# VH-VL binders against q9umr5, part 65

Target 1, 268 residues: q9umr5
Amino acid sequence: SYKPVIVVHGLFDSSYSFRHLLEYINETHPGTVVTVLDLFDGRESLRPLWEQVQGFREAVVPIMAKAPQGVHLICYSQGGLVCRALLSVMDDHNVDSFISLSSPQMGQYGDTDYLKWLFPTSMRSNLYRICYSPWGQEFSICNYWHDPHHDDLYLNASSFLALINGERDHPNATVWRKNFLRVGHLVLIGGPDDGVITPWQSSFFGFYDANETVLEMEEQLVYLRDSFGLKTLLARGAIVRCPMAGISHTAWHSNRTLYETCIEPWLS
Key: E = the ipSAE of ESMFold2; O = the ipSAE of OpenDDE; V2 = 0.75 times the mean of E and O plus 0.25 times the DockQ between their complexes.

## First folded at step 3 (VH-VL)

Design ga28 (framework fv_mavrilimumab; at its last look DockQ between E and O 0.05; V2 from the best seeds 0.00; counts 0 for: pae E 5.3 > 2, placed apart)
Fold by OpenDDE, look of step 4:
Structure ga28 (fold): chain C 268 residues (1-268), chain A 123 residues (1-123), chain B 111 residues (1-111)
Amino acid sequence: as target 1 above (268 residues)
Amino acid sequence: QVQLVQSGAEVKKPGASVKVSCKVSGYTLTELSIHWVRQAPGKGLEWMGGFDPEDGETVYAQRFQGRVTMTEDTSTDTAYMELSSLRSEDTAVYYCATQYYSILTGRYPFDYWGQGTMVTVSS
Amino acid sequence: QSVLTQPPSVSGAPGQRVTISCTGSSSNIGAGYDVSWYQQLPGTAPKLLIYGNSNRPSGVPDRFSGSKSGTSASLAITGLQAEDEADYYCQSYDSSLSGWVFGGGTKLTVL
């Protein structure tokens, strides 16, 4: 039998978003128990990410308990950050494959339609004024807003990304790293035609420097310092990078070619 | 996963009204927008209307304004389309279809369809 | 007559490549709205074939592909099979009509 699959959705999503993915899994891995967690749907996905992590944790614990052989996680967009944090705080998770599906793993710094919706009077260059305030951090989007031009504010005000990255010192950094390293494989998926994740390399832990030059994972301080285990995972062959062009952000979970190439191999 | 089951065939006189139902299963009606598309015999697909989450209201094609009413019962996960003042030209297979909407993606196409309901209007 | 224009019919032999065009205007395809394609087998309801210009839902073989450019879109079918004989419709959203629009449909015959 196949290991159960747990799916975590992204910003403004619902379980319905994954209807095609469910069909793909059923066709290729018949009998697989797939659970799309119906939590924090729609506008509720704007709630603080730590709150989401707690909610999702409560939901996955029973599933993991019933699956002693392990489970797979498919986490889409914002959900990928939720899952990474989840695996960091859980000392007893049994995740085999953690599939990060077009997630802003290294943060977001881009003008997108949802930003205009949430902050109609703010541009990317000024969003730090909102996101790095106490009330700004009550929104999930601000929890992983990573302004390369205001690094000090990011490091001091980010209540989520900076912590799970180990970029800001905290008492649980060592334990979180240990927990995260329990994962069997970290599968990173994304691509240049995403249109939402900015930069798209964030899905692979790449990100802007102070000049907005994109640096790859191996050039990031979090990697070099192995602050949450990226360097260790890479060294053990546990990181899989699967870039794909020609896929928009909202199609990652509904593209058959992408599924067969980047997702299916890690569900067996 | 998603299934749409429509009501049976209808035969109506000109001037009468017809009400077609569409029951959703697999997902709840609150998670979906229902649209209606008809197809006259040997002709193409014609969009009639449906709920537009972006506008937050039911939108009808101009051709059917004042003559069509689309409603839903969330307690039974059933959508309805009523067409009044029927004409011979309204003879067609009527389909319900699902649409998903996201703030990020906008309007999705119609990915699941009912089996269709044949409505015949004749004297 | 349809807002989106398709050829009434196309044909091809098994194994060949065929394309179906869909021509819109500045108020729909040209306005940046995505194009979807539907396959309708005889006596059946339409089935979503392509969405978001080039994405395939479950069950659609990779020999089906979609593209969009300017005010037009195209559906390509490679390795044509007998089972592909059907009517094909393109669809988009039209801002001037504030609603969804379909092409007139294309009958594909496999020779």
Scores: ipSAE 0.216, ipTM 0.698, lowest interface PAE 2.4, mean pLDDT 93
Fold by ESMFold2-Fast, scan of step 3:
Structure ga28 (fold): chain C 268 residues (1-268), chain A 123 residues (1-123), chain B 111 residues (1-111)
Amino acid sequence: as target 1 above (268 residues)
Amino acid sequence: QVQLVQSGAEVKKPGASVKVSCKVSGYTLTELSIHWVRQAPGKGLEWMGGFDPEDGETVYAQRFQGRVTMTEDTSTDTAYMELSSLRSEDTAVYYCATQYYSILTGRYPFDYWGQGTMVTVSS
Amino acid sequence: QSVLTQPPSVSGAPGQRVTISCTGSSSNIGAGYDVSWYQQLPGTAPKLLIYGNSNRPSGVPDRFSGSKSGTSASLAITGLQAEDEADYYCQSYDSSLSGWVFGGGTKLTVL
């Protein structure tokens, strides 16, 4: 029988946005119980990520408790960062496949319509002044803003991403790493035509250096230090990379070919 | 002021077709999705179909597929629902309703409703 | 098929509290789709009363509140008024039907 699937949405999303994904799962894995967590929808998706992690944690506990054989997570965009934190803070999670759909795992550094709506007079080059303030860190999007030209400010001010990536020390880091390593598979999905996640390689733990040249996961200090277990997972054969061209940011959860190629194999 | 104004009551014979209109004012059809819901006398609400802007197509409830056609004229901000092969069981009030997606809420409620059009099917 | 179940009727006296349940399944409310509630006064079109499980549109009194848990949702009405006498419908999306579904409706009588 198939393990239950829990879906965590992204910025300005709702559960209705995943109707096609649920239809695909029902077609290929009939009888699968799929739950899209109906929390922090719309404007509430702007709430600080640690607040969202707490709420999603409360929602996933009873689902995981009912599934002793394990569960799968499908986490879209910003939701992939929520799932990163869930896997670290939960001492008792039973997640088999963590499927990350175009999530900015190393952060975001790009102008989007969402950022222009929220901060219309700002450019990506000066958003660090807002995002790395205490006020800015009250917005989810600033919790994973990663300006490669102000990496020192990111490391000092990020209340979320720098901590879960082990880029800044935290008292719970050892426990978070141990918890994260219990995951069965880390399935990373993303692509060059996303148009929102910048750089798109952030979905695969790649990111800009100070010259905006992308360095891949294996060149990241986070990987080399094995800060939260990426090097250990890769050595264990537990990391799956599934890049696909031709898919825009809002299409990752509604493209059948993407589902069949990158998601379906990991739902057994 | 958002207002939905529907066409007047119709009396049809079994086997005929009926076409109900819904004129939208206060917003344009390019900003809204129109759905159709019917209610037989003394019975509950039944969704018939509506436009899905993400898919760019109209979705019909399975029991009405093949009998219902929903169209829109964006130049006049008027939506239409045509139901064919009418049966006495199709006697109902037919409502159009707007479904407006707000980034702020992330929700898809049927937030404004037309006054309803009574369609009576009798021999 | 996955249709939402409501009690056919509820009743209360002025000033009292009533609740109306809406029971779904794993393909609708249980799948995470939110619930809206509609009030239909006699001879009128439905009016949006609650959306997104618990949110009130402008003009809806705070006597009306919504909640959702598991595969079910509830509408609570406190301080009942004679004007609340109406039919109430819940609504959600159903992935097995690929469409929107309504509950069967609940007639509220204020005695």
Scores: ipSAE 0.726, ipTM 0.875, lowest interface PAE 1.5, mean pLDDT 91
Fold by ESMFold2, look of step 4:
Structure ga28 (fold): chain C 268 residues (1-268), chain A 123 residues (1-123), chain B 111 residues (1-111)
Amino acid sequence: as target 1 above (268 residues)
Amino acid sequence: QVQLVQSGAEVKKPGASVKVSCKVSGYTLTELSIHWVRQAPGKGLEWMGGFDPEDGETVYAQRFQGRVTMTEDTSTDTAYMELSSLRSEDTAVYYCATQYYSILTGRYPFDYWGQGTMVTVSS
Amino acid sequence: QSVLTQPPSVSGAPGQRVTISCTGSSSNIGAGYDVSWYQQLPGTAPKLLIYGNSNRPSGVPDRFSGSKSGTSASLAITGLQAEDEADYYCQSYDSSLSGWVFGGGTKLTVL
C-alpha cells in the first residue's frame, strides 16, 4: 500500500485547485489516502506564515500519527514555505518525501497580480518600505519578500524567512536543523516559465545578488554554512531537482507530464 | 444581483432531444461559470456538468458524456443545455446555477439558481 | 445510492436543535474538499445555506451552522421554526468521479 499524501496549498488557494493532482495520484497509486489541508483558504492565506504553520501543524499531527511508516508532503507555492517551517518545528514528523512545487524557498522579488491587488501603488523596488515594517510583516507575502537591494533590512525585519533559513541568529536554529534533516527526500520543482515566482530559481534555493544576477543554491551563504541542512541533504543524495519549462504558476498541479516526471516517482 | 431565468416546461418523446435555455441578468457570462443540475421527481439533486475556466472547457458528469452539450451565447448572456436520446428516466426538473471563480477569491459553490425547467419524457 | 449519505428524514419540535449528517469518503470530504449545504422549499429551486464547510451567505440566520470532520459533515439548526421545514442537501467534489456530488437529501419536519 502507499504512504498517505498531505497537500498544502498556496496563496489564494483551496483544496479544489488540486483536483487534477488528486486524480493523477488515484490513477497511478490507487488506494492512497490524500488529504488537501483546507485551512487558510482564500484571503486567510494572507495571515502571517507563523500563524499558518501553527494551524497546519495541528492538522497534520493526527494524520502522521495514523501512519507510522511515514507520509509525503506536496506543498505548492507559499505552501512550500509553510511545509519547510513545519519540518523544522516538528521534532516528531515522519515525512519521507517533501515535494516543493514551485515554492519561493529563497524568497520573492517580483510584481504579481496578488501584490498589485494588495499594494496597488507599489512596485517591487519600493515595496521594502511596506514589507520590512511591523505592519507589513502581518501579511504572508511580506514574510518571504526578499529585496536583494535592501538585504540589511531583510535580515533585520523578516519575521519568517530569515529565521527558517538561519540567516539571523535565534535560539532554535540547531533544533530546527536537526528536525528538518529527518526528511527522507527534498524534491524541488519549478521552471523558467512560471511567471510568478521571481526569480524562478527561488524554487531551487537560488536567488538574486545585488545586480539581480541569479546565484544558484550552491553559491548561497545558507548552503555554504549549512545553516538548516541543505549541504548535508545534498551530500546524502537526498535533494532532487526537477525543473520543467512551459508551465505557468497555476498549472503545476494540473500538468500530467510534470506529475509523471517529477512527483510520481516519490510517492512510495 | 444575479438572476437566472430559464425557458418553459417541455414534453418530449423518447429518443428526442431537448434544449433548455438560461438567461443571466445582473452579471455577464464572461464572469460566471454556469452549471446544470437536475432533479427527478421524488429524487435528489444530480450535477450534470458545467464550464471550468481552469480547464478552458466544459466538463460533463461521466454518466452524461456523449448525450449532453452545454453552450453559451455571450452576446445574449444565455447558457444552453441540450440532452439527446431522451429516456423516461430523464424526466426531471433541470436547473442552471452559477459558480463564480477567480484566482484571487477562489471558487464559490452554486450560489444563484434558475427557477428550473420541467422536462417530461413520455411516449 | 448517493455518493454522500444523508438520513432520509429528521424532525424536531419548535425551538429545538437538530443536526443533519453528511457522510462521504476519502475521495470527497476526506480528501479535503469543502462541503456546502442547500435548502429546498417545496416547489422551489435550491438555495445556498452554507459554503466552505461553515460560512453563511448574507441573509442566512446564524442559527444555521456547518462543520466538517474526517469524512463527514454536519448541518446544525438551532431554534427550529416552522419555516425551516424543507429538504436539505450537502454537496462536495469527488476526485474519483471527477465531478460535483450531492447527498441524497434530508426532509426536515418541524413537529
Scores: ipSAE 0.248, ipTM 0.718, lowest interface PAE 5.3, mean pLDDT 90
ESMFold2 (binder alone), look of step 4: mean pLDDT 89; pTM 0.926

Design ga29 (framework fv_mavrilimumab; at its last look DockQ between E and O 0.90; V2 from the best seeds 0.00; counts 0 for: pae E 3.9 > 2)
Fold by ESMFold2, look of step 4:
Structure ga29 (fold): chain C 268 residues (1-268), chain A 123 residues (1-123), chain B 111 residues (1-111)
Amino acid sequence: as target 1 above (268 residues)
Amino acid sequence: QVQLVQSGAEVKKPGASVKVSCKVSGYTLTELSIHWVRQAPGKGLEWMGGFDPEDGETVYAQRFQGRVTMTEDTSTDTAYMELSSLRSEDTAVYYCATQYYDFLTGRYPFDYWGQGTMVTVSS
Amino acid sequence: QSVLTQPPSVSGAPGQRVTISCTGSSSNIGAGYDVSWYQQLPGTAPKLLIYGNSNRPSGVPDRFSGSKSGTSASLAITGLQAEDEADYYCQSYDSSLSGWVFGGGTKLTVL
């Protein structure tokens, strides 16, 4: 009797993209109820992340209610940010393992094929002009855009990432931290050959300083201040880091070795 | 506009093989995934297999494993389905259909279909 | 016997509303895979009617709509017209079979 697994997809994704992951789970954990949330697919994944959090919250409530022993989350790319926000806003979540699969947890500072579809020229150094405006914050990419050269604009304009990181003061910070800390394990997965998450260490709560030098999780202010519970979780032994080289961004959910090494052990 | 034109009807004896062609126009095979679906007379639709661009290979429905081969000739933009060891139960209309990843919706519709090829297996 | 279960037939009078159900399982619709619907007029190839549970391709009138809940899906047709008389098939993906699956089909008769 394995805990149910809830899967949350990323930007310009759909439920079908996870078919191989579901097959791996069926093979190793037969009888596990797995639900890939079929919401905000394709272009709808550009909707504001708070809107996505609300929709995914409504979808997970009945699944969690039927599983009093707990559930697991597997959350890919942008979906990992949705899941982290869910864990903060849900007073009554029963998540055991939160598996963050190559997610830009500290933000994104890099061009992607999806971003190039919207803006045909490289926008990395210029996207702050768009993203740190009220209009730009209506797009999910801008909700976690983190330009290390315009940190004052980020801190003032971010409607999502700066809030869930506790980088900007807000009245729910204490409650969100308390809720997040109820998770059993935080499993961080990513790697240097991802090619999309920039810096790839964002998947491990690392990020650029103003010189584009990567500071690891333990060097980040949000960790040192324990603003949403990372330091507490690490001290509790609840953070698992599982880096793997040789995997491109679209292959994380279709690589058997990754599944067996980094995901399978946490699907109790 | 995408168009799929299939080869003509065939009559075969049990134990033989049949190879149905599907000519694509309006796109190239490098842009599209071709799938094959059959329909026995008076019956429903049955997926047989197709090329999956995410996997980079052809995937066959389990009941046809070992009997079906699906190939493509990119120089002529023609897909082929060959079914061997024919039985009377293989009498059906065989359709080719396109599938592509719609980047904007995140979906994989079977949106364009060939006219169908009737294959009759009898003695 | 099909993986996705549809009623073998439904009927309705012109101008009325009909629905066609598509019942799956935890390995297909219940796993989160979306549903597509196809219309097949007599003697013709299937035509895509609905994909991604509720999306209409260009040229499909808005009186056709789709929805999904739990392990089942539904196609609704409002303002029923004589030309809607056809066979209707649902489709999804199935993780246990590692492949695409269709319903058994529903014959719609316009009275």
Scores: ipSAE 0.410, ipTM 0.766, lowest interface PAE 3.9, mean pLDDT 90
Fold by OpenDDE, look of step 4:
Structure ga29 (fold): chain C 268 residues (1-268), chain A 123 residues (1-123), chain B 111 residues (1-111)
Amino acid sequence: as target 1 above (268 residues)
Amino acid sequence: QVQLVQSGAEVKKPGASVKVSCKVSGYTLTELSIHWVRQAPGKGLEWMGGFDPEDGETVYAQRFQGRVTMTEDTSTDTAYMELSSLRSEDTAVYYCATQYYDFLTGRYPFDYWGQGTMVTVSS
Amino acid sequence: QSVLTQPPSVSGAPGQRVTISCTGSSSNIGAGYDVSWYQQLPGTAPKLLIYGNSNRPSGVPDRFSGSKSGTSASLAITGLQAEDEADYYCQSYDSSLSGWVFGGGTKLTVL
């Protein structure tokens, strides 16, 4: 039998957004138990990411317990960060494939419709004033806002991304790294035509330097220092990078070609 | 605020076709997603198909594939459902309904319904 | 033959609490798809009562509530009133059918 699949949604999503993905899984892997976690939907997805991590943890624990052979995680957009944090705090997870579907794994620094809605009078260049405040960090989007021009504020004020990345020292960094390294495979999916994840390379742990030049994963300090295990995972052949062009942000979970090429191979 | 007004009752012979209309007011048709649901006398509700705003296309229930056609005239804000090869089992009240995306909840509720159109198929 | 299974009928006295169950499968409710509920008064079109498992549209009293667990959902009505006598339908999405599905309906009688 196939291992159970757990799906974690993105910002403002619901289970209906993943209807095509579930159809594809049912067609290609009949009998697979797929669960789209119905937590923190819609506006509730704006709640602090650590709160979301706790909620999702409570939901996945019983699923994992019933699947001693392991489970697969498919985590979309913001959900990819939630899942990474989840796997960092769980010392007993049994995740085989962690599929990060167009997630801002190294953070976000770009103007999007979501930002315009939340902060209609703010540009990305000034959002640090809001996001790196105590009340700003009460919003999920600010938890992974990564301003390359205000690195000091990011490192000191980010209550989520800087911690799970091990960019700011904390007492649990070593344990979180150990926990995350329990994953069988880390499958990174994204592409240049996403239109939301900025830069799109963030889905592959690439990001801007101080001059807004995009550097790849291997050039990032978190990789070089192996702060949360990326270097180790790469060394053991556990990281899969699957870039695809021609896919918009809201289509990653609905594209058949993408599913067959980047997702299906890792659901066995 | 949103009103759906459907065409009148129809009586058809087996093998014939019926086309039911649904006129939208309060909002434009382009702002709404129209679906069709039928209900046989004394029976439950059955979804037939409708426009999916995320996919940008009309989706039909598998049971009606090849026999139902849903179209829209944006100039008159009117949606149509045509069912061909009618059978006695197609006798039912046919409803049009709107589905919209609620940004705050991330859901797609069916919030407004037409008054229904009775279609009777008899020899 | 409905994809979602409901009891054919339930009854209660005024002021009582009644519940209507909706049982699905791993391809709909069990997969995490939302459940909506509709109220249909005699001779009228269905009316949206609950959507997204537990959300109430404007105008729906808070004595109506919805919940979901596993492969099943439930509609609860507290403080039952005479005007609540109607048919109630649950709705969800089914991935195996690639479409929306309804329950068979439940007739609620107020004694």
Scores: ipSAE 0.414, ipTM 0.786, lowest interface PAE 1.5, mean pLDDT 94
Fold by ESMFold2-Fast, scan of step 3:
Structure ga29 (fold): chain C 268 residues (1-268), chain A 123 residues (1-123), chain B 111 residues (1-111)
Amino acid sequence: as target 1 above (268 residues)
Amino acid sequence: QVQLVQSGAEVKKPGASVKVSCKVSGYTLTELSIHWVRQAPGKGLEWMGGFDPEDGETVYAQRFQGRVTMTEDTSTDTAYMELSSLRSEDTAVYYCATQYYDFLTGRYPFDYWGQGTMVTVSS
Amino acid sequence: QSVLTQPPSVSGAPGQRVTISCTGSSSNIGAGYDVSWYQQLPGTAPKLLIYGNSNRPSGVPDRFSGSKSGTSASLAITGLQAEDEADYYCQSYDSSLSGWVFGGGTKLTVL
């Protein structure tokens, strides 16, 4: 009776991190078939996002085919960007709820421990030199690096996020928009105490302007131009915003109150 | 150079309790997660419980809930597993094992194991 | 019974290839949880052989390999040696039990 749930993890993560999420789903929606995609785990999560999209696409096709009434996606952190691309490149997806769990939908501009491990001498102000090179674009985290002080370089060099957000032209943009608009609900989750996603409002399609002032979704050009369908989805009542304070980046998939408030209502 | 050394064999009567120790060297106990696994003679491995490093809490297998208690003494780098209300079917070798988070693979293997402690429950 | 199903025994000749299966369900391997493999020589504690489906710890020869597909996993041993004679256990996490689970074990006999 319940639609299957597909879970896509984040950077340096794996399926075991979602054990509490699966426990909550089993308690509230017993009998739900939940699959955490065990692909691109650990350091493999650093592979280019288009490579990850291809691999995850191959994994979701048979699951979607076996569920003609539809499926739900729960996509955590970097995984939310993978799911954004999946919904755009798949002409035949049957996703009802796309639940984006603290994902940097407009990009990332902040120092993280993983960035320091990978690029130990770089500060966020200098990372554009590495990320916007051909070599840097071979790393997933650089695919959504969005330096608000070098927006011209971001638009020209981003091989993933600028294209999927419709910020730079692409031959497939019209088809990607049409495919994305088939989603039933876009559920956006995030909060100010995340500590990793910078700015945290990126999880709600907000982002820094050139002065590092956060502009919310409705002030973004991608929304105003309706580049991939956000304005259309909001007008349909298909966008749900569920911010919650007090939750750190690694706790979004293991907080019961968060699950009950923001996730549970969308798992039909 | 991680080494786990367990306490010696025990013989107990039905209804008694047993407390097995596991002394850790090579790392401090505060940075490790210890799990307990048992094996009845001629049978397979059975997970009993252990410390969940992500949540900072000890979790027990449903089958042992209410009978097992797992504790740690960080001052002596020693983990303990106490099993109460012993039955003859609790006769087994009890192992402690370290669980390690390998961030390069995103995995949580049971990477080092103690030598095992034989617990015999008989009248 | 065990939650993960393994054949109770497998045999092979020296130098040959042997495969040990581990069959799970939708609540464990099918839910996406990874699989680890342990080797237990007679009278000894289990030793980690493979983790995260296919990763080898330092010191494990590359003739041991693991794979996972759907609700099942496999351990392959190539170039069988007499020293490989042991019990082999698969392990995963089970969401319905909220805990770690092991297979029933497979006794490998080398002719």
Scores: ipSAE 0.745, ipTM 0.885, lowest interface PAE 1.5, mean pLDDT 92
ESMFold2 (binder alone), look of step 4: mean pLDDT 89; pTM 0.921

